# VHH binders against NAD-dependent protein deacetylase sir-2.4 (sir-2.4): the designs that were tried, part 30

Target 1, 292 residues: NAD-dependent protein deacetylase sir-2.4 (sir-2.4), of Caenorhabditis elegans (q95q89)
Amino acid sequence: MTSVYESLLSDYPDKGVIGKPEIRDTETEIIEKLRTLYNHFVQAKQTGKPIFVLIGAGVSTGSKLPDFRGKQGVWTLQAEGKHAEGVDFQVARPGVSHKSILALHKAGYIKTIITQNVDGLDRKVGIPVEDLIEVHGNLFLEVCQSCFSEYVREEIVMSVGLCPTGRNCEGNKRTGRSCRGKLRDATLDWDTEISLNHLDRIRKAWKQTSHLLCIGTSLEIIPMGSLPLDAKSKGIKTTTINYQETAHEKIVETAIHADVKLILYSLCNALGVNVDLGDDLPDEVPIPLKIS
Key: E = the ipSAE of ESMFold2; O = the ipSAE of OpenDDE; V2 = 0.75 times the mean of E and O plus 0.25 times the DockQ between their complexes.

## First folded at step 12 (VHH; framework vhh_7qbe_3)

Design s3 (from q2 with L27F; at its last look DockQ between E and O 0.86; V2 from the best seeds 0.78)
Fold by OpenDDE, look of step 12:
Structure s3 (fold): chain B 292 residues (1-292), chain A 122 residues (1-122)
Amino acid sequence: as target 1 above (292 residues)
Amino acid sequence: QLQLVESGGGLVQAGGSLRLSCTASGFVYAMGWFRQGPGKEREFVAAISYSGGSTYYADSVKGRFTISRDNAKNTLYLQMNSLKSEDTAVYYCAADYIGFSDYTSPEEYDYWGKGTRVTVSS
C-alpha cells in the first residue's frame, strides 16, 4: 500500500542517499558511547545550556511508521518499485522514543526540538509547541493564513505545499470578530521553503546549545542536515543515533548505531529521569542498559 | 570549516558589466553579497534563498544587479550591469548553513569570503 504522504508529494529526483547498510554496535560499544552522551547531558544541566535535538523518521519507527532512507524505507523501496509497510498515520501513536524525548525535555536537559517528521507524533506526545519546530510540517495541521491559528485534525490533511484546504478559520480576530480566514495545509512539498519563522527560532535556540543530538535521521536533507557542520565550526560536539551511517559521520564526536528506543530509554534511566510510558504503547519497552 | 571563495572582480569602465562568483566548499542555505567601499562601512548588496525563489537587493543596486545561484556547483553569482563609480568596493560573499529571515543583516551570516575587488573608473 502506497503511503499517503508519498502520494501527496510532487515527484522529486533527489531524495538523498538511500539504502545505506545498517550498522549495529556491540553492547559494549553502545555502553561506552552512551556514557559519553550521558556526560554531555549532565554538563548541559550543570551549565544551563540545553541539548539541541534534531529528530528524523528513525524516532517514529517504533510507532510502526517506516523511515525514508532505511533498508525498508519509503524512498528506498519506491526506487525498487515497492511500497513501505507501516501503520496509517491516523492510528500511529507515540512510542518509547517520543516519550523519552519528552521526559528529557521536562527534566530540563532538552529545550528545543527540531523534527523533520510530518507524522505529528512529536506534538501528540506532548512536546510544547513553543519548543517544537516542525521544519517539514505536520500532516495533521491546518493553519489560518490570516490569524495563523492552528488546527490539529484527526485525519491527514490531503495536501502539501502550503496550499489552501478549502476550509475557513473558526478563530476570532484580535478585535473579537470572526477571522474567516482561509486555511492551508502545513506540510512542505519538495520545492517549498522552510518557514522563516522556523529558521529564526532555530537560530535563536542554536546560540544557547551545549550539544547537538541527532536522532533517527540520515542528515541528508538541507538545511537541517547541515547542523553537524555548523556545530563543528562553532566548537559544538555532535552525537548521532542512527542505524545507518549519517551524512556527516566523520565529523561527529559520537555515532551510535543502535535502536533509538534503547538508547533514549537507557539515557533517561541513567539520568534518573522518569519516563511516563502510559498504558498505550505501540512498541515494547526495552531493558535499559546500565552505564554506571 | 566552510570556505567561500570570491572571483570575478577587476577594473571596469562606468556603464560596463561584471559578473562575480562565489564558490562554497559545501551546501549552504543562505547566501548573499556585501560590499565595502573606500572609507565606507560594509553594506548589503544582494541575497538569495536556497531555492532561489526569494531574492533581496539594496535600493542602490536594484534593477542593475542580479543575484543567482547554482546549488549543484555550490556557487553564488552576482551579475552587475550599468556599473557606477559608487559601486567601487571590495565585494564579499556571505553564507549560512541554517538560514534566517533577515537576509540584509550581516550579523546573520556566520561565514564570509575574503572578498574580491571591483573598481569602476569614470
Scores: ipSAE 0.836, ipTM 0.924, lowest interface PAE 0.6, mean pLDDT 93
Fold by ESMFold2, look of step 12:
Structure s3 (fold): chain B 292 residues (1-292), chain A 122 residues (1-122)
Amino acid sequence: as target 1 above (292 residues)
Amino acid sequence: QLQLVESGGGLVQAGGSLRLSCTASGFVYAMGWFRQGPGKEREFVAAISYSGGSTYYADSVKGRFTISRDNAKNTLYLQMNSLKSEDTAVYYCAADYIGFSDYTSPEEYDYWGKGTRVTVSS
């Protein structure tokens, strides 16, 4: 329920830049850019300094969820008096992009994955919570305010802003001790600050990173949208994968304007990384590009 | 390269007031003030959350100093009242693109200004 999620948010007029034209690289441009990204992945494995991944809504369009600022995005169409099309968050399943990211993580190329998405698909695909930072939250979670146990729900929690949900903790999931604390939602509203725990985890992982990979995000939302600036100052190269120009187009090493799932799946193929596509795939498997 | 430029330092009598500012050349998320007195190590003074809703002060300045920020101008302020001789120091603006919980540790801040000198006399 993408439109339900939007209706839970406070009214906030600063949505950044929306509705930019899509750019589509030629196949030759894609192959050249993908070679550069491939080399960063190889180097990350050789040096033991993993790729740092930031995910936006563009990773989930293959799961039939609209993005926000793209040509068919929720906010772009709202500005035109229209409604975005897509499936409910509850029905959405991980697609080729999520499964490719998981495969790269399992193969040891990626360690920390930060998602700006609240769709829960990065957990559902199987990325371990220890390596996943849902920086804006997760619509399917409740969290105990006392013991911080997480409760994964089958349906969307119908509030945002870290508000009490009216349910109580069923006990501390880490220790097994009793706890009857009040549960809250786990999703930020516009004026809700990112948790200090998330920021500390991001900071720690960021110091160990060889390359920043930003996937399906316009990089308009702070502070995560500023990561390419920090990377530049520290000599860390950045790759973006996004149909639209991002906020940091001029400073990144490589801006790939192509379908996210094509790029990620082709990268896995080039690295010899098997992607377990499973039986419940919502999108079509692309024919991988050859970059040898 | 991100630049932080402090201003507003100078000579002031004990009991007096001074307002420091620090302008960043671009967006910053975490911001704080540190200082280094003569012959001393750099120490935490104050920090402020991005929204301005949370402020943090060293015990030595609490109640006398007020930190604030203007995100539209990428500017951090420190209002320093009831100044004492022990407040004499070079005051440094510190910032980061990402936040963290240990705002009092200088090692957590990746970007620093060159400082502005504050001298408190009797």
Scores: ipSAE 0.657, ipTM 0.860, lowest interface PAE 1.2, mean pLDDT 88
ESMFold2 (binder alone), look of step 12: mean pLDDT 85; pTM 0.871

Design s4 (from q2 with S49T; at its last look DockQ between E and O 0.86; V2 from the best seeds 0.72)
Fold by OpenDDE, look of step 12:
Structure s4 (fold): chain B 292 residues (1-292), chain A 122 residues (1-122)
Amino acid sequence: as target 1 above (292 residues)
Amino acid sequence: QLQLVESGGGLVQAGGSLRLSCTASGLVYAMGWFRQGPGKEREFVAAITYSGGSTYYADSVKGRFTISRDNAKNTLYLQMNSLKSEDTAVYYCAADYIGFSDYTSPEEYDYWGKGTRVTVSS
């Protein structure tokens, strides 16, 4: 089965390093590293400087979506002439990881979330759009070119590269008249640059950051992949959560090689943050690790 | 920390050409050139987006200067043609890991080179 997303993208040779081996920390190692991360969250709350979060495909693996550069990732398998397996984007649901991130956001530990995922799950879980930056776009989103109204669709928009979709805006202009603007898709192709608005939002949030947390991303794609480098230059410490070694692992304070949902859920538990799991989860709720 | 190293500066006669280079120690998203002439404030010269899809020029150099970049080499270029005495300055390379909307603003760039001197003689 060809991933719908990969089929929409143009051919592009430079997809970053793929197929890196997965590393798994011991429970003891995880607990120690998680304790360090916990302290950063506590400090963030005390100082009023929130944690800055970058997320990648590893956050959505619990939702049964494939990652890109893992052993069973989309690009990795594509290079082998194979196709990654997973659920359709249309039926994907937020998992424990998404809900944990939301909980931490609601609790005031996290403010700005940058997602490299185009699966729309970050928005779907309930992260406020004012604090969510979908830097690579959203497969379920159409945007009006005239009034910039956003339309979240139930089905994947079958184009990328910010192309017209053929649909018109149903919004109203400030004058009360129908906009009738043309809609475009909201997903970047390889040659499509990140929105200038997104960049400015990122920079604004970055000025008030106490800690950088990169979750489920290999950090292979710039500019977001370069955040740890910028952080270091600015005296901001970085934590990564990813099975594979990330691009800048040598310069980060803590690299956690474990299940994203385990780490996030454990963190929430340690902080006394309640995670609203609801009744509809695509993945199993982990037993949280005790760090004290 | 990101390092930017400029090269290619020197003495050139009016009407002549010069090509500046800036090599970054890593891949950066936003890159640009600024210059500071004698007794003048640092001013914007040119900038280029990551993909090279967009370029920006100061009015004073438009049509004469061309900015380009090679991301595989982490290198920024400035081809300067039809040089004038007014172009005499120290030229600085500027870069940023994340990017921004206003490439003409020096305040947006977090990293700077030490500069290369360009002298245009009459």
Scores: ipSAE 0.829, ipTM 0.919, lowest interface PAE 0.6, mean pLDDT 94
Fold by ESMFold2, look of step 12:
Structure s4 (fold): chain B 292 residues (1-292), chain A 122 residues (1-122)
Amino acid sequence: as target 1 above (292 residues)
Amino acid sequence: QLQLVESGGGLVQAGGSLRLSCTASGLVYAMGWFRQGPGKEREFVAAITYSGGSTYYADSVKGRFTISRDNAKNTLYLQMNSLKSEDTAVYYCAADYIGFSDYTSPEEYDYWGKGTRVTVSS
C-alpha cells in the first residue's frame, strides 16, 4: 500500500538529495546531545514557550513504513530500479516514537505538531487535531469542498492532489439544509500547494516557539525544510534527529544521528514523562539512555 | 540570513513598461511586492507562491502588472506595463519562508528588501 501512494503521485523531477550515508553517533555523543535537547525541553516548560516539532517519515519507520530518502527509502530504491518494502498503510500502527511524541504533548512540552507524513498515524496515536497540522495531508481523509467537514476512512483514499473522490458530503449547512458539496481527497501531490489555513496555523505557532525540533526528516522539501534557516535568523536553536545528514546540518545547534525512538523515549524518561505504550506496538521498546 | 535585493527601478514615461527584479539569497516559499508612494502607507501590489501556481494582485494593478519567479535563480520579477503616474512609488520585495494566509498584510512577511524607486512621468 505504500507502493500505492507512490503510484498516485505525479512525476516530479526534483525529489531532493537521496541516498545519503547513515551516520551513527557513539553512545557518548548521543548522551551529550540528548542533554542539550533535554535542557531545551526544561527551558520551554519554565518559560511557557513550547517546542515546535516537525515530523518526517523517519518517525514511522518503527511502524514498518519506509522513509523516502534513506538508504532503503522509496525514492532512493526507485532510482536504483528497486522497490521499497514495508507494511500496508492500512495495517500500520503507531509505534514508540508516536506514543513518545503524544506523551510530550500531554505533559505540556509540545503544543503544535507539524507532520509531513500522510500515514495518519499521528491522528491514530491520539494527538488532538487542533494541535496537529498534516501539512501534506492524510491518505485516510476526505474533505468536503463546500463545508470542509472531514471524513476519516478505514481504507486509504485512492487519489492525491485534492481531487474529487466521487462521493458527496453527508452533512448540513449552517442553515440546516443538506450540504451538496463534493468530497475531495486530502493529500497533496507534488504541485499542490499547502492550504492557507495550515500556513496560518503554522505561522502563528512558529512565532511562539523557543526551539525547533525536526524528527526523522531530511529537510529537503519546502516550506517546512527551510524552517532551520528561518530559526537561525531569529535566534531560535534547532535540533535534528535523523540517521542521515539533513539539508541544514551546518547551521543547526544539535544534529543527533541515532534511532528516533531511542532518543524520544530516553527524553521522556529523563523528563519523568510517562509514555502509555499500550499492548499494540509494532516495534520494541528501547532501553532508555541515562543522561544524568 | 535571508537577503532580498531589488533592482530595475527608474524613470519611465506614462504608458511605458518597466521590469523589477528581486534576488533572494535563498529559496523561499512566498514572495511579494509592496509599494509606498509619497506621503502614503505601504500598500500591497502582488504576491506569488513557490510553485507560481497562485498569483495575487491588487485591483489597481490587475491586468497591467505580472508577477513571476525563477526558482533556479531565486529571483522574483514584476513586469509593469501601461504605467501611470499613480504607480510612482518605492517598490519593496518581501518574502517569507512559511507563506501567508493574508497576502495583502505586510505583517505576514518577515523579510524585506531596501526598495527600488519607480517614477512615472507625464
Scores: ipSAE 0.528, ipTM 0.806, lowest interface PAE 1.8, mean pLDDT 88
ESMFold2 (binder alone), look of step 12: mean pLDDT 82; pTM 0.847

Design s5 (from q2 with G26E; at its last look DockQ between E and O 0.91; V2 from the best seeds 0.00; counts 0 for: pae E 2.002 > 2)
Fold by OpenDDE, look of step 12:
Structure s5 (fold): chain B 292 residues (1-292), chain A 122 residues (1-122)
Amino acid sequence: as target 1 above (292 residues)
Amino acid sequence: QLQLVESGGGLVQAGGSLRLSCTASELVYAMGWFRQGPGKEREFVAAISYSGGSTYYADSVKGRFTISRDNAKNTLYLQMNSLKSEDTAVYYCAADYIGFSDYTSPEEYDYWGKGTRVTVSS
């Protein structure tokens, strides 16, 4: 089955580096790297400067959605004339990774979360929208062009590029009258510029960050992929969690090559942060690593 | 650290043309040109979005200057036509990795070149 998202996007030749080999750290290496990351989180809490988080498709692999540039990623397989396998976006559920990120946010370690994912799982798991920046959009979201009301749909909005969907806004204007504005999709196409509002929100949050954490992203797409470069210039340390080598791995403090789920859940455990896993998980709960 | 190197400045007669270039050591999202004339404050000249889909110009240069970029070369350009004595200034390239809504504000740009001098003679 052809990825619905893939089919909606325009043809675009430059999808970044695809098909990089996966690297797996040893348990000993992971524990050492986790200790470093743990310390950053402790310091963030103590100083009141939160961790800045960028997430990519690697966070949603536990939800049985394919990544883009991995060995079995959408773009990787597309280049080979193949199709990535995964669950339907409509039935995808937040996994341990999403719930761990939420828990860390609730505990005050993380404030702003930038997601490059369009699967809507970040919002679905319960991350507050005021702290969530869906920089590439959301396949399940319609936005009113008049009053900017947002509508989360149960099914994928079958357009990208911020195009009109044909539906009208059911919201009320500030005057109390019906808006009746036109709705548009909320997902970027390749040639669609990032929302200026999103950029300003990012910059505002970026000024207050103590550490950059990039999770499940290859960092191949600008501008978010350039965050580690900007971080370095500003004296901000960066941690990456990804099986594949990221675009700027040589300049980051810590590159963890392990399961995102394992790392995040272990981190929560080490910090004494309770993760509400609920009863409906798409993935298995890992045994957390002991780092202290 | 990001390096921005301007080139193309020089002496030109009024009514003439000049093309400035700015080469960035890395691909950046937001880029723009500013200038500082003798005894004047640094002022906005032009800016361009990542895709080139959005361009911004100061009123004083609108219709005469054209900003463009080549992302494959990490290079920003400023084609300056119908130059006036008032255009005499040091021209600075500015850039930012993340981007912002107000491209006309120098405070939004985190990185700056050393500048290239443009002198327009009467």
Scores: ipSAE 0.874, ipTM 0.942, lowest interface PAE 0.5, mean pLDDT 94
Fold by ESMFold2, look of step 12:
Structure s5 (fold): chain B 292 residues (1-292), chain A 122 residues (1-122)
Amino acid sequence: as target 1 above (292 residues)
Amino acid sequence: QLQLVESGGGLVQAGGSLRLSCTASELVYAMGWFRQGPGKEREFVAAISYSGGSTYYADSVKGRFTISRDNAKNTLYLQMNSLKSEDTAVYYCAADYIGFSDYTSPEEYDYWGKGTRVTVSS
């Protein structure tokens, strides 16, 4: 159903760079970089200034959803006249990466989490909505245009661009009368502006932040792709975890080119954070790296 | 870091026109124009959303000034028509990587150009 989502989007010629080669850091490089990241997590806990997290499609590849720009990504394969392989959004489940991020949040290392993904997995894994900014929306949500009540659906909403869905609000106004507002989808199209409320929440998150962690994103699409530049200007250092080069390789403190779930799970283990893997895991649990 | 360079200022007679440009060293989300007249505080002039679909103007310039941007060139423009002596000021380009809800507040913008001077003679 990833291709269904792509079919709902308007044509947009500037998708950024696609199909970049994957980079594999050596084990020695990974361990050195992970130690640096580990130190930021320790400092975040000690100072009470949590890690600010940005999530991209690379976090969901363990849930068998393709990314967009990787070797098997939707846009890369479209350029070759192919379709990406993977499960549908309908059946996708949170994987080791999502559960590791939740564990780090529960342990107090992470507070604000921005997701560029529309797959709903960050919400499904249990990240509290007040700490989650679904900056491009969520395919499983409808929102009332009048009272802004959210309706979480079991099936994806088959439109994007904040358009009416044809369903009506079931809630009441402050007066107690029926709202009667019309529901809209909650997912941005290419030409749809990011919510001003989301942007304000992001700006406020910088005030509590000690470090920016960008996970599974090429950082090609603004404004989220500019977060590392914004961080640098505020004296906040950035770590990226991505197989491919990101747009900001030269300006971040640490660029980790390795498997996202390996890095996150290893980090949890190094910090003594238990990851509740549950009984419905779509991917294999990695053997964690020892970073001592 | 992000650099903003204004150009296009100069001397113009009242009723005339000028076009200001601001080139950013890289693409930014929020962009706007502010100005500071002699002995006055810096004030909002105009701002524009990333897509260009939303534009905001101070009441004093509405209908006379037009803000636009060209994201392919990382450039912000201000077309100033029907200029008045009260428009005499140093005009500053302002930008932010992420954006925010109050485009009129100078405190929300993290990046500023050095300004370009506009003088409107009577």
Scores: ipSAE 0.495, ipTM 0.779, lowest interface PAE 2.0, mean pLDDT 87
ESMFold2 (binder alone), look of step 12: mean pLDDT 84; pTM 0.865

Design s6 (from q2 with S54T; at its last look DockQ between E and O 0.90; V2 from the best seeds 0.79)
Fold by ESMFold2, look of step 12:
Structure s6 (fold): chain B 292 residues (1-292), chain A 122 residues (1-122)
Amino acid sequence: as target 1 above (292 residues)
Amino acid sequence: QLQLVESGGGLVQAGGSLRLSCTASGLVYAMGWFRQGPGKEREFVAAISYSGGTTYYADSVKGRFTISRDNAKNTLYLQMNSLKSEDTAVYYCAADYIGFSDYTSPEEYDYWGKGTRVTVSS
C-alpha cells in the first residue's frame, strides 16, 4: 500500500535531503534535553499558552509504517533501487507515540496538532478533529465538494490531488433535500496547494502558542518545514525529536536525537500524565527515563 | 532573520517596461508585491501562490503586470509593461513563512524588503 500511495503521487524532483546518518544522543544528553522540554510543557500549562505540535512520518514507524527520508525510508530505499518494508496502511494502528500525544492533549498541554502524515492514525487515536490539522490530507477520507461532509473509509481512497472519486454524497442539504454532490479524495499531490482553510487555522493557532514541538520530521517540506525559522524570528523556542538532523538543526533550541516513543512516553511519565495504552498496540511500551 | 532584497527599479518612459526581482534569503511560502506612491498608503500590487498556480492582481495593474516566482532561486519577479506615470512608487517585496487566505492584505505578511524605486516619466 505504501508503494501504491507513492505511485499515486506526481513526480517531484525536490524531495529534499534524504538518507542522512542517524544520530544517537547519549542517555545523559537525552535526559538533559528532555528536562528542557519538560520545562516548556510546565510553563505552557501555567501560562495557558499550549504547545504547538508538528508531526511527521517518524511518529508512525512504531506503527510499522516506513518514514520517507530515514535509513529505511521510502525515498532513501528508492534511491538505492529498493522498496521499503512495512505493514499496509489499512492494518496500521496507533502506537505509543500517538497515544502519548493524545494524553498530552487531554491533559491540556497541547491544543493544536498539525500532521504531515496521511495515514489517518492521529484521527484514529482519538485526537479531536477541531484540534487536528491533517495538512497533507488523509488517505481514508473522502469529502463532498458541495456540502463538505466527510466520509471515513475502511480502505484507502485510490486517488490523490483532491480529485473526484466517482462516488456521490449520500447526505442531505441544509433544507433537507438530497445533496448528491461529488466526492473527492482528501490527500494532496505534490502539485496540490495546501487548503487556505488549513493555512488560516494554522496561523490562528500559531499566534496562541508558547513552544513549537516538531516530532519525527526532517522539516524539509514547506510551509510546515519553515515553522522553526518563523518561530526564531518571533522569539518562540523550538524542540525537535528526530533520529536524523533536521533542516533547521542549527537554529532550534533543543534537538533530541532519540526514539520518538521513548521521549514522548518519558515526558508523559515526568508530567504525571496517564497514557491509555489500550490492548491493540503495535509496538512495545518503553521503560520511561527518569528526569527528576 | 529573513532578508528580502528587491532590484530592477529605475527611471522609465511611460509605455515602457521594467522587471523587478526580489530574492529571499530563506524558504518562504507566501510572496507578493506592494507599492507606495508619494503621500499614499502602501497598496497591493500582485501576489502568487507557492506553486505559481494562482495569481492575484490589483485592478490598476491587471493585464499590464505579470507576477512569477522561481522557488529554486527563492526569487519573486514582477514584469511591468505599459507603464503609466501613476505606477511611480517604491515597490516592496513581502513574504510569509505560513500562507493565508487573503493575499491582498499587507498585515498578513510578516516580512518586508526595503523597496526599489520605480519612476515613470511622461
Scores: ipSAE 0.650, ipTM 0.844, lowest interface PAE 1.1, mean pLDDT 88
Fold by OpenDDE, look of step 12:
Structure s6 (fold): chain B 292 residues (1-292), chain A 122 residues (1-122)
Amino acid sequence: as target 1 above (292 residues)
Amino acid sequence: QLQLVESGGGLVQAGGSLRLSCTASGLVYAMGWFRQGPGKEREFVAAISYSGGTTYYADSVKGRFTISRDNAKNTLYLQMNSLKSEDTAVYYCAADYIGFSDYTSPEEYDYWGKGTRVTVSS
């Protein structure tokens, strides 16, 4: 089964390092590292400087979507002439990881969330769009080129590269007249530059950051992959949560090699943050680790 | 910490050409050139996006200067043609890991080189 997303993208040879081995920390190691991360969250709340969060495909693996650069990742398998398996994007649901991130956001620990995922789950789980930056786009989103109205579709928009979709805007202009602008897709192709608006939003949030948390990302794609480098230069500490070694692991304070949902859910539990899991989860709720 | 090293500066006659280079110690997203002439404030010269698809030029150098980059070499270039005495300045390379909308603003760039001197003689 060919991933719909990969089929929409142009051929691009430089997809970063793929197929790195997975590392798994011991429970003891995880607890120690999680304690360090916990302290950063406590400090963030005390100082009023929120945690800055970057997320990648590892957050959505619990939703049964493949990652890109893991052993069973889209790019990894593509290089082998194979196809990654997973659920269709249309039926994917937010998992424990998404809901944990949302909970931490609601509790005021996290303010800005940058997602490299195009699966739309970050928005779907309920993260406010004013605090969500979809830097690589959203497969379910159309945007009006005239009034910039956004349309979230139930089905994948079958184009990438910010191309016209053939549909028109149904919004109203400030004058009360119908916009009738042309809609475009909202997903970047390899040669499509990140929105300047997104960059400015990122920079604004970055100035107020107490800690950088990178979740489920290999940090192979810039500019977001370079955040740990910038953090280091600015005296901001970084935590990564990823099974594979990340691009800048040597310079980060803490590299947690464990299940993303376990770490996030454990963190929420430790902080006394209630996670609204609801009744419709694509993944199993982990038993939270005790850090005290 | 990111280091930027400029090279290629020197003495050149009016009407001549010079090519500046800036080598970054790592891959950066936004890069640009600024210059500071004698008794003048630092001013924007040119900037380039990561892909090279978007370039910006000061009006004073438009049509004469060309900015380019080689990401494989982490290097920024500035081809300067038809040089004028007014182009005499220390040229600085600037970079940023994240990027921004206003490439002409020096305040947006977090990293700077030490500069290379360009002198255009009459």
Scores: ipSAE 0.869, ipTM 0.941, lowest interface PAE 0.5, mean pLDDT 94
ESMFold2 (binder alone), look of step 12: mean pLDDT 84; pTM 0.864

